# VHH binders against L-Ala-D/L-amino acid epimerase, part 11

Target 1, 347 residues: L-Ala-D/L-amino acid epimerase, of Pedosphaera parvula (b9xek4)
Amino acid sequence: MQIKFWPQDLKLAHTWTIASSVTSGSDVTSVGIVQLTDRDGTVGLGEAAPARRYNESTPGSLDFIAKVDATKLSFDNIEASMKYVESLASGQFAAKSAINVALLDGAARKAGKPIYDLLGLGFRNNHHVTSFSIGIDKADVIRKKVLAAEQYPVLKLKVGAADDKANLAALREAAPQKWVRVDANEGWKTKEHALEMIEWLAQDKFIQYIEQPMPADSNPKDIAWLKARSPLPLFGDESYHTAKDVDHCAECYHGVNVKLCKTGGISNAYEALQVARKAGLKTMIGCMIETSILISAAAHLAELCDYLDIDGNLLTTNDPYLGVTAEKGLLSFASAPEKLGLRVRAK

## First folded at step 1 (VHH)

Design e05 (framework vhh_brivekimig_d4)
Fold by ESMFold2-Fast, scan of step 1:
Structure e05 (fold): chain B 347 residues (1-347), chain A 122 residues (1-122)
Amino acid sequence: as target 1 above (347 residues)
Amino acid sequence: EVQLVESGGGVVQPGGSLRLSCAASGFTFSDYAMSWVRQAPGKGPEWVSSISSSGDSTLYADSVKGRFTISRDNSKNTLYLQMNSLRPEDTALYYCAKGYDEFWGTSYYDYSSQGTLVTVSS
């Protein structure tokens, strides 16, 4: 096995801001790309989209990947390969995700299947709907972004700042009856304030749920207090890293958001989604700002999800890959030029 | 107690060069990736460049690729940004930051850094 890896800058269509950022707004972000090549010429692609929120970074992910001995990786044995990779360091979930995705891509190609079939899940084209994210900004900018996103039937509104009410009003001026999912990104610091905001939001009949209203490190009793009183479903994002967090999240939330770069790849995400469902939680899969590599990887798990928020590539102007599409928010692999594995290839 | 002190800014004509420095203290500098971020008057912060903890990997915004070079000296706890072929649109207050370029969902520490002003004009 041979391994190649490199950074990839992604240009954002709009400056991006969320509640948890101390220094906010960026026109560019960076991801790490991984390519594994077996002796027989089989190639697997992976991607690391680390988040500083989890103490990870693109150069840090690439430094970790540089330490991986590719001779210990095999498309024929994902379990042993990942056991080796996991032994190299604690954390590094984005980098581990990149290796895991690349391994599953190659394994599925060798099996003559797309990953969703390798996993026994299948995939229904034009059945799954992704939300499209609208970041925190001034009301007039939000209105412009909402108008530009008219094709998408569901929007995800980032909140957790001083102007939340004006920002929702601006969205509703542009899209009066569009379904909205609200993501506070840990922005409401007390249970009392969070409840006040959620009760206000519940007056809008087209809001589906609230994601991560309070900091993940809040007292669990306070989050459970909020859950018990919330008129809208609550989803944990920053609170649900891996399957190990399921008991905590079952007490505190109605659902969970799984992300490949939080949990360490497709294999761990599959487990995290299955465990959450068995615990009675609704499931969703989300993303960071990512290329079609990770967005497609997440789409392979769509049949395990009640909701999808895998729009990261749609927020960029220079995605170098072709994979799953989201025309009018509807996910489809029908036009993907690659038929096997991850169903992704370079443009 | 984390402190980052930027220096090296100034006024330069288009096409000129400047070298920025950032003196870091209060943390183990060699364990952290470092970044340069700039903010032009009336605009939000823009990530410019990042360097890994070892210095082996570097990343650049498309607007500065080929013109700017990020480097570090772990023995001196110092981060550098060599800026060549400067353009009027490079005019900004430049900040040294602990960490990387995903700041749409990322926090940089505010160490009461003043930044260093770069003005490109004739």
Scores: ipSAE 0.000, ipTM 0.124, lowest interface PAE 19.6, mean pLDDT 86

Design e06 (framework vhh_brivekimig_d4)
Fold by ESMFold2-Fast, scan of step 1:
Structure e06 (fold): chain B 347 residues (1-347), chain A 124 residues (1-124)
Amino acid sequence: as target 1 above (347 residues)
Amino acid sequence: EVQLVESGGGVVQPGGSLRLSCAASGFTFSSYWMSWVRQAPGKGPEWVSSISGSGDSTLYADSVKGRFTISRDNSKNTLYLQMNSLRPEDTALYYCARDTYEYLSGDSGYFDYSSQGTLVTVSS
């Protein structure tokens, strides 16, 4: 086995953190791409989209990948391959995700199947709906973003900052009756403030749920207190890293958000989703800013999910890959030119 | 509260050198990846270089690799970009940025910082 890896710059459609004088409409971020090639010429593709919230970065992910001995990886034995990779360091979930996705891509290609069939799940085209994210920004910018996203039936609004109410008001000015999912990203520090915000949000009858209202390291009794009183379902994101967090999340939330780069790939995400479902939790898969490689990887698990938020590639202007599509928010592999494995091909 | 202040720009002839600085405050500087981003006249923003919190890992855009060097001094909360062998196409407003990918991924909350940029003009 051989391994090739490189950084890939992604251009974002919107600019939020660069000085206001820079308004040409894009920001730049970077992901890591992994390509595994077996002796028989079988290729597998993977991607690392790390989050600083978890002490990870693209250069750090690439440094980890550089230390992996490809001779210890095999498309014919994913479990042994990942046991080796996981033994090399704690954490490194994004980099481990890249290797796991590439291994499953190659394994499924050798089996003559897409990954969703290798896993026994199947995939229903035009059944699954992804939300489309609207980030924290000034009200006039939010209004313009919402208008530009008219085709998407469900929006995900980021809150947890000083202007939360103004941001929802701007969204509603542009889209009065569109379904919305709210993500507070640990932004509400106390259970009393969180409940006040959720009760205010519940007056809007088109809100489906609230993600991560309070910090993940909040007192569990406070989160459970909030859950018991919340008029809207609560989903844990930062609180649910792996299947090991299931008992905590069952007490504190109605559902959980699984991310490939948070849990360490498709294999671990499959386990995390199954364990959550057995515990009575609703499930969803989210994403980082990613190419079609990771977005398609997440889509292969869609049949295990109640909700999907896998729009990371839709926020970029230069995705170099073709895979699952999300026309009007509806996920489909029908037009994907690649029929096997991850169902992803370079443009 | 988060603040980034760039300096060191100016006019330089082709083949010349400049060193940009960015003074950071309002956050734990050593815990964050830092980047340089530039915007040339008539073009969109372009990522130039990034450096890890410890300074041990660096990445460069292909257009500047071998000519630019990113570095940091965590004791002074300062980021640097050493630019050598400057070309007319390096002319741009250069911005210091704290790693922003988490802002869009949804894993972290609000990031509030101001960055004015510093102008680099390479002409004969």
Scores: ipSAE 0.000, ipTM 0.136, lowest interface PAE 17.9, mean pLDDT 84

Design e07 (framework vhh_brivekimig_d4)
Fold by ESMFold2-Fast, scan of step 1:
Structure e07 (fold): chain B 347 residues (1-347), chain A 123 residues (1-123)
Amino acid sequence: as target 1 above (347 residues)
Amino acid sequence: EVQLVESGGGVVQPGGSLRLSCAASGFTFSSYDMSWVRQAPGKGPEWVSSISYSGGSTLYADSVKGRFTISRDNSKNTLYLQMNSLRPEDTALYYCAKEGDYWSEYGSGFDVSSQGTLVTVSS
């Protein structure tokens, strides 16, 4: 097998800010792209979208990928390939995700199937709805962003900073009855403040759930205290990295958000979703700012999810790939030019 | 064929110390990250600590941070957990775990198929 990898800059339609950001805002982000090619010419594509929250960066991900011996990778044995990749270092979830996605793309192409069929899941076009994210900003900017997002039936409002109440009010001025999911990104630092905010949000008739109200490293007893008193469902994001976190999350949350770049790819995300569902947790799959490669990879797991927040490519102006689409928030592979594997093709 | 054999458990008073060992065979120990996982009676497994293949990076669960120290000796194919200031809540079977297969039902990076070593912290 041969491996090629390179950085890809993504231009954001708006400066992006969330509560957990150490540095405020950016109009450009960078991802790593991986291409695997085996001896018969089969190609697999993958992508690494690292998160600063997990001490990862695009240069660091690409440095890790550069150390991978492609001769130890095979589309015919994903399990052994990933066992090798996992053995090279702890962490590196985004880089490991890129290799895993590329391996599954190639394996599914060789099998003559899309990944969702290789996994036995199937995919229903125009059934799954993704939210569209509205980042932290001034109230007048929030209002303008919400009006521009009129086509999307569900919005995800980022909170966890000053003026959370004013930002929801601005959203409601523009969209009085639209369904909203609220993501605090670890922004509410005490259980008392988190409960106050959630009780206030519950007065709104159209809030579906609250994602990661408190820091993931908060005392579990405090998170469980909040869960017991919350009038709205609580979903863990930063608290749920892999299937190993399921018992903690079952005690602290009503649901979990799985991300490919937290789990290290589709294989581990599949396990994380299945284990969460067996534990009685609601499931969702989310994303970072990503191209259609990772967004489509996440969409292949949609049948295991109660909710979807895979809008990362919709927040960019220069996605170089074609894959799953989200017209009016409805996910579809119907217009994807590629029929096998990831169902992704370069523009 | 991976084999992990834990030892060093026992009965200890609150505030006491124990050192657990895990003897590894059947794989290239120095190429894998290793973890300690524990399971109290009637509860699910709880991750305790991890160490990178080189020993250069360590991680700890909040419940044990500052009290437990994970280490490894790659020349002896052995993983250690030094447990200080033990509490009744630390009572559990402790398992040595190797980063491993994605395809096992609960395996998500860990092999936890050994017998474990019992730690009981009682007055």
Scores: ipSAE 0.000, ipTM 0.120, lowest interface PAE 21.2, mean pLDDT 86

Design e08 (framework vhh_brivekimig_d4)
Fold by ESMFold2-Fast, scan of step 1:
Structure e08 (fold): chain B 347 residues (1-347), chain A 124 residues (1-124)
Amino acid sequence: as target 1 above (347 residues)
Amino acid sequence: EVQLVESGGGVVQPGGSLRLSCAASGFTFSNYAMSWVRQAPGKGPEWVSSISGSGSDTLYADSVKGRFTISRDNSKNTLYLQMNSLRPEDTALYYCARGTPEEWLDYLSGYDYSSQGTLVTVSS
């Protein structure tokens, strides 16, 4: 096995307001790309999109990947390959995700199947809906972003700002009856404040759930207190890192958000989703800012999910890959030029 | 590795001013938009202001508009926040973040748990 890896810059599309005018800006973030090639020429692609929340970075992920001995990796034995990779260090979930995704891409190509069929799940085109993220900003900018996102039937609104009520009002001015999912990103530090915010949000009538209202390391009794009183479903994101967190999350939340770069790839995400479902939890899969490599990898698990929030590539202007599409929020592999494996190819 | 080090916080009376600084290293500073985010006691993180990589575009939260000015010096890899007409409500731990609100899929949650930041207390 041969391993190649490199950083990939992603340009973000967003709207800026200057005095009385509107201009478009472009920010850059970076991900790590992994390519595995075996002796017969079979290639597997993977991607690391590390999160600061977990003390990970693209340079750190690439440094970890550089230490991996490719001779111990095989598309014919994913379990043994990942046991080796996992043994090299604690954490490194984004980098481990990149290697796991690449291994499954190659394995599925050798099997003559897309990953969703290798996993026994299948995939229904134009059935799964992804939300589209609206970041924290001033009300005028929120309104413009919502209008620009008109094609998406479900929005995900980030909260935790002083102007949350004005921002929701601006969203509702542009989209009066559009379904919204709210993500507090650990922002409400007390159970009393969290309940107050959730009760206010529940008056809207078009909010589906609240994601991670309180810090993941909050007292579990406080989170369970909130769950018992919440008029809206609560989903754990930062609280559900791997399948081992399932018992805690079953006590504290109505559902969980699984992310490939949080749990360490498709294999661990599959386990995390299955274990959550068996525990009676609703499931969703989310993302970071990612190329079509990781977005498509997450889409291969869509049949195990009640909700999807895999819009990271839609927030970029220079995704170098083709894979799953999300026209009007509807996920489809129908136009993907690659038929096997991850169903992704370079543009 | 990306490193961001905030400084310039302190105790100030209402109506006073402070200038915060953020020293950045480990990346090409001028290629990235930068933001200030704050967290008041008992509240979630609140985005305050952002500036484009070139410095030509700036955005402000309504709560600070007209009082705060974001700027950058790309030759020194340093981000600034000039805070005027400070109010007790501005009391918070202030964080420097790489990127804009759109990048908060990657950054917002993580920044709360970095041990960095600079404390601003507006006493009254």
Scores: ipSAE 0.000, ipTM 0.202, lowest interface PAE 16.5, mean pLDDT 84

Design e09 (framework vhh_brivekimig_d4)
Fold by ESMFold2-Fast, scan of step 1:
Structure e09 (fold): chain B 347 residues (1-347), chain A 125 residues (1-125)
Amino acid sequence: as target 1 above (347 residues)
Amino acid sequence: EVQLVESGGGVVQPGGSLRLSCAASGFTFSDYGMSWVRQAPGKGPEWVSSISSGGSYTLYADSVKGRFTISRDNSKNTLYLQMNSLRPEDTALYYCAKDSLEEYWSLLEGGFDYSSQGTLVTVSS
């Protein structure tokens, strides 16, 4: 096996800002691309989209990937390959995700199947709906972004800043009856403030749930207190890193958000989704700002999800790959030129 | 204990140049990627540039591409930022950070066990 990896800059259609962002107001982000090539010429593609929230960066991810001994990786033995990769360091979830996605892409290609069929899940075209994200911004900018996103039936509004109520009002001026998912990204620092905000939001009949209202490292008793009183479902994002967090999240949330670069790839995400469902939690899969490589990887798990927020590539203008599409928010592989593996091809 | 000491800032006119340095200690410098982050008065922190542990990969914010160059010398445990064609908008306190930009935010808020002073860059006209 041989490994090739490189950074890829992604240009944002609009400046992207969320409550937990250290570098708010960014117009460019960077991801790491991984390509694995077997002796027979089979290629697998992967991507690392590290989050600064988890002490990860694209240079750090690429440095970790550079230390991976590709001779210990095999498309024919994903389990042994990932045991090796997992043993090299704690953390490195985005980089481990890139290796895992590339391994599954190659394995599925060798099996003559798309990944969703390799996993036994299938995929229904034009059945799954992704939200479209609206970041924190001035009210007039939010209104313009919402109007530009008219084709998308569901919006995800980032909150957790000073003018949350004004920003929500701006969205409603542009889209009075559009379904909205609210993501506070750990922005509401006390249980009392979080409850006040959620009770205000619950007056709006078109809000589906609140994601990560309080910091993940908040007292679990305070989060459980909030859950018991919340008129809207609460989903843990930063609180649900891997399947190991399931018991904590079952006490604190109604559902969980799984992300490939948070949990370490498709294999771990599959486990995290299944374990959450078995524990009675609703499930969703989300994303970072990503190319079609990682967005398509997430789409392969769509049949295990109640909700999908996999719009990261739609927020960029220079995605170098073709994979799953989201016309009017409806996910489809029907037009994907690649039929096997990840169902992704370079443009 | 991780320690990062920035230097090289100063006052320059628009179009001028400065070279910032960051002296690192308390960890194996060559094992970590490094970043530069800046904060202008009254604004939040902004990521500027990053470099991989071995120096083979560099990344830049769009606002500084073509003007700034990040580099490192692992034998001296030192990170550099060469800043050319400086603009008034580049005026900020510049911090170096070890592979996690969240460390900068923690230090700015009075974080624990290691602190960085930053180095002030003022582009005046």
Scores: ipSAE 0.000, ipTM 0.156, lowest interface PAE 18.3, mean pLDDT 85

Design e10 (framework vhh_brivekimig_d4)
Fold by ESMFold2-Fast, scan of step 1:
Structure e10 (fold): chain B 347 residues (1-347), chain A 121 residues (1-121)
Amino acid sequence: as target 1 above (347 residues)
Amino acid sequence: EVQLVESGGGVVQPGGSLRLSCAASGFTFSSYAMSWVRQAPGKGPEWVSSISGSGGYTLYADSVKGRFTISRDNSKNTLYLQMNSLRPEDTALYYCARDYRWSGSEYFDYSSQGTLVTVSS
């Protein structure tokens, strides 16, 4: 097996801001791309989109990937390959995701199947709807972003800052009856304030749920107190890193958000989604700011999800890949030029 | 108590039209996306169409696109499916479903009795 990897700069249409962090370099972010090539010529593509929230960075992800011995990787044995990769360091979930996605791409190509069929899930074109994210900004900017996002039937509004109420009002001025999912990104610091905000939001009949109202490291009793009183479903994002967090999340939330670069790839995400569902939790899959490589990888798991928030590539102007599309929020592989594996190719 | 009651099914010739209705009660109808799901004899359930709570957004399965139209009247708490150019392949039990999660994975969560549509000569 041979491995190639390189950084890829992504240009954002707007500077991306959430309650717990800001992007560096104004409107630019960077991801790592991985390409695995087997002796028989089979190629697999993967991507690392590290989050500062988890103490990861693109240089750090690439440094980790540089230490991977590709001769220990095989498209014919993903479990053994990932046991090796996982043994090299704790954490490094974004980098591990890149290698896992590339391995599954190659394995599915060898099997003559798209990844969703390799996993036994299938995929229904024009059935799954992704939300489109509106980041924290001034009310007038939010109104303009909402108007520009008219085609998307569901919006995800980032909150957790000083002007949360003004920002929802700006969204509603532009889109009075559009479905909205709210993500506080750990922004509401007390259970009392979080409940006040959620009760206010519940007066808006087009809000579906609240994601991560309080910091993940909050007292679990305070989060459970909030869950018991919340008029809207609560989803854990920063609280649900891997399947190992399921018991905590079952006590504290109604659902969980799984991300490939948070859990370490498709294999771990599949486990995290299945474990959450068996525990009675609703499931969603979300993303970082990513190319079509990771967005398509997440879309292969769509049949296990109650909600989807895989719009990271739609927030960029220079995605170098073609894969799953989201015209009017509807996910489809119908126009994907690759029929096998990840169903992604370079433009 | 949430109730969904379908009507409007029947037997039609190929090329014919039918309009299905779903009367909703026990919840704030305008706050929920609604869907139509069908199950043909010997087949699993198939999602047909969805409409947002406001009626501003509609979605269709490729098999019915251009032939079926989903609509709603929030003042009457009623969901509709206008079916034109019906084909034998459209023969199925049709169910309306409340989709409060706005996700394809939830389209099989329905509690209606269904209405039978048969397209035959």
Scores: ipSAE 0.000, ipTM 0.143, lowest interface PAE 19.3, mean pLDDT 86

Design e11 (framework vhh_brivekimig_d4)
Fold by ESMFold2-Fast, scan of step 1:
Structure e11 (fold): chain B 347 residues (1-347), chain A 121 residues (1-121)
Amino acid sequence: as target 1 above (347 residues)
Amino acid sequence: EVQLVESGGGVVQPGGSLRLSCAASGFTFSSYSMSWVRQAPGKGPEWVSSISWSGDSTLYADSVKGRFTISRDNSKNTLYLQMNSLRPEDTALYYCAKSYYRDLGSEFDYSSQGTLVTVSS
């Protein structure tokens, strides 16, 4: 087995216009790309999109990947390969995800199947709907972003700042009746304040749920108190890293958000989704700012999800890959030029 | 116990119209989004259309957009699919499907008998 890896800069679409004060790199993020090649010439692609919230970075992810002994990796034995990779360090979830995705891409190619079929899930084109994210910004910028996103039937609005009410008002000026998912990103520090905000949001009849209203390290009894009183469903994001967090989340939330960057790849995400579903939790998959490599990886698990927030590549202008598409929010592999594995090809 | 009973299928000539109905019972119909799914002979299931719990939002597959209209009557626990400008490729068993959430979602349950639509001349 041989391993190649390199950084890939991604340019953000919606923060670049009329910014004479924008410094170099302020509208750019970086991911790590990994490519595995076996002796038969089979190639697998993966991507690391680390989150600062978990003390990870692209240079750190690439440094970890550089330490991996590729001779201990095999497309024919993903379980043993990942046991080795996981033993090298604690954390490193984004880098571990990149290697896991690449291993599954190669394994599925050798099996003559897309990953969703290798996993026994299948994939229904034009059935799954992704949200489109609207970040915290000035009201006029939010209005413009919402108008630009008219094709998407569902928006995800980030809150947890001082101007939450003004931001929703700006969205509603542009889209009075569009479905919205709200992500507080741990922004409401007390259960009393969180309940007040959720009750205010519930007056808007087009809000589907609230994601991570309070910090993940809040007292579980306070989160359960909020769940019992919330007029809207609550989803845990930062609270749900792997399947081992399921009991806590079943007490505190109505659903969970699984991310490849949190759990360490498709294999662990599959387990995390299945375990959550068995516990009676609704499930979703979210993303970071990513290329079509990781967005497609998440899409391969769509049949296990109630909701999808996998729009990270749509927020960039320079995605170098082709994979799953999201025309009008509807996910499809129908036009993907690659038929096997991850179903991703370089442009 | 969730029960979905489809009706309204039949044989129609190309260019004709049919209206399908789905009578729902065993759950609070007005709290859930609903969908229509079809399966043509020798093919897998294809999603056709979805409608939100309130009826305010709808989605359609590209193959039927502009020709089919999904609607619901929450007072009667009934879902409808008005099919216009029917084509031979619309020939399929049509299933009514219940979602587990109130909005336009991607997961739903259908385990009913379906109603057969045949478009031929």
Scores: ipSAE 0.000, ipTM 0.149, lowest interface PAE 18.2, mean pLDDT 86

Design e12 (framework vhh_brivekimig_d4)
Fold by ESMFold2-Fast, scan of step 1:
Structure e12 (fold): chain B 347 residues (1-347), chain A 124 residues (1-124)
Amino acid sequence: as target 1 above (347 residues)
Amino acid sequence: EVQLVESGGGVVQPGGSLRLSCAASGFTFEDYAMSWVRQAPGKGPEWVSSISGSGGSTLYADSVKGRFTISRDNSKNTLYLQMNSLRPEDTALYYCARDFSEGYWDSSGYMDVSSQGTLVTVSS
């Protein structure tokens, strides 16, 4: 096996606010791309989108990938390959995800199947809906972003800052009746404040759920107290890294958000979704800012999910890959030029 | 290739009216929000108005609210700006732009497409 890896800069979409005295800046983030090639020429693609919240970075992920001995990897034995990769360091979930995704891409190509069929799940085109994320920003910027996102039937509004109520009001000015998922990203520091905010949000009749209202390291009794009183479903994100967190999350939340770069790839995400479902939790899969490699990888697990927030590539202007599409929020592989593996191809 | 062609500019007296048009091609027009942006002589670009893909939602800069109306005809792939009660300060080169997910602005704050725009001059 040969391994190639490199950083990929992703350009984030700019705001609509332009004033005659303002100079535009550029927002750039970086991901790591992995390519595995075996002796018969089969190629697998993977991607690492590390999060600062988990003490990971693109340089750190690439440094970890550089330590992987490709001779210990095989498309024919993913379990042994990942056991080796996992033994090299604790953490490194984004980098481990890149290796795992690339291994599954190659394995599925060799099997003559897309990954969703290799896993026995299938995929229904134009059935699954992704949300589209609206970040924390000034009210006028939120209005413009929401207006530009009209095609998407569900929006995900980031909250957890000083202007949360004004930001929802700005969204509602542009989209009065659009379904919204709210993500506080651990922003409400007390159970009393969190309940106050959730009760206010519940007055809006088009909120589907609240994601991670309080810090993941909050007292579990406080989170369970909030769950018992919440008029809206609560989903754990930062609280649910792997299947090992299922019992805690079943006590504290109505559902969980699984992310490939949080759990370490498709294999671990599959397990995390399955054990959550068996515990009676609703499931969703989310993302970071990612190319079509990781977005498509997540889409291969869509049949195990009640909700999908896999819009990370839609927030960039220079995604170098083609894979799953999200026209009007509806996920489809129908136009993907690649038929096997991840169903992803370079542009 | 995304192509946007503005037209309808001209010279008008203060208090007059003009209707600008933008003919779009190379993309599914109804799926994208559209905007009007203007650049006055010696000044940087100023956002004027935006309209959602369906035409159901509109936004206006405070400087033009109540005087300008943005609209679109998705069957003709055309964006419009109806400008009423024109003032000398509305004098500018007017550009249309596809939604903010495209790289329409360079790092210096200028439009990063070679669209020619359409000139509006409000003068006696």
Scores: ipSAE 0.000, ipTM 0.412, lowest interface PAE 11.1, mean pLDDT 86

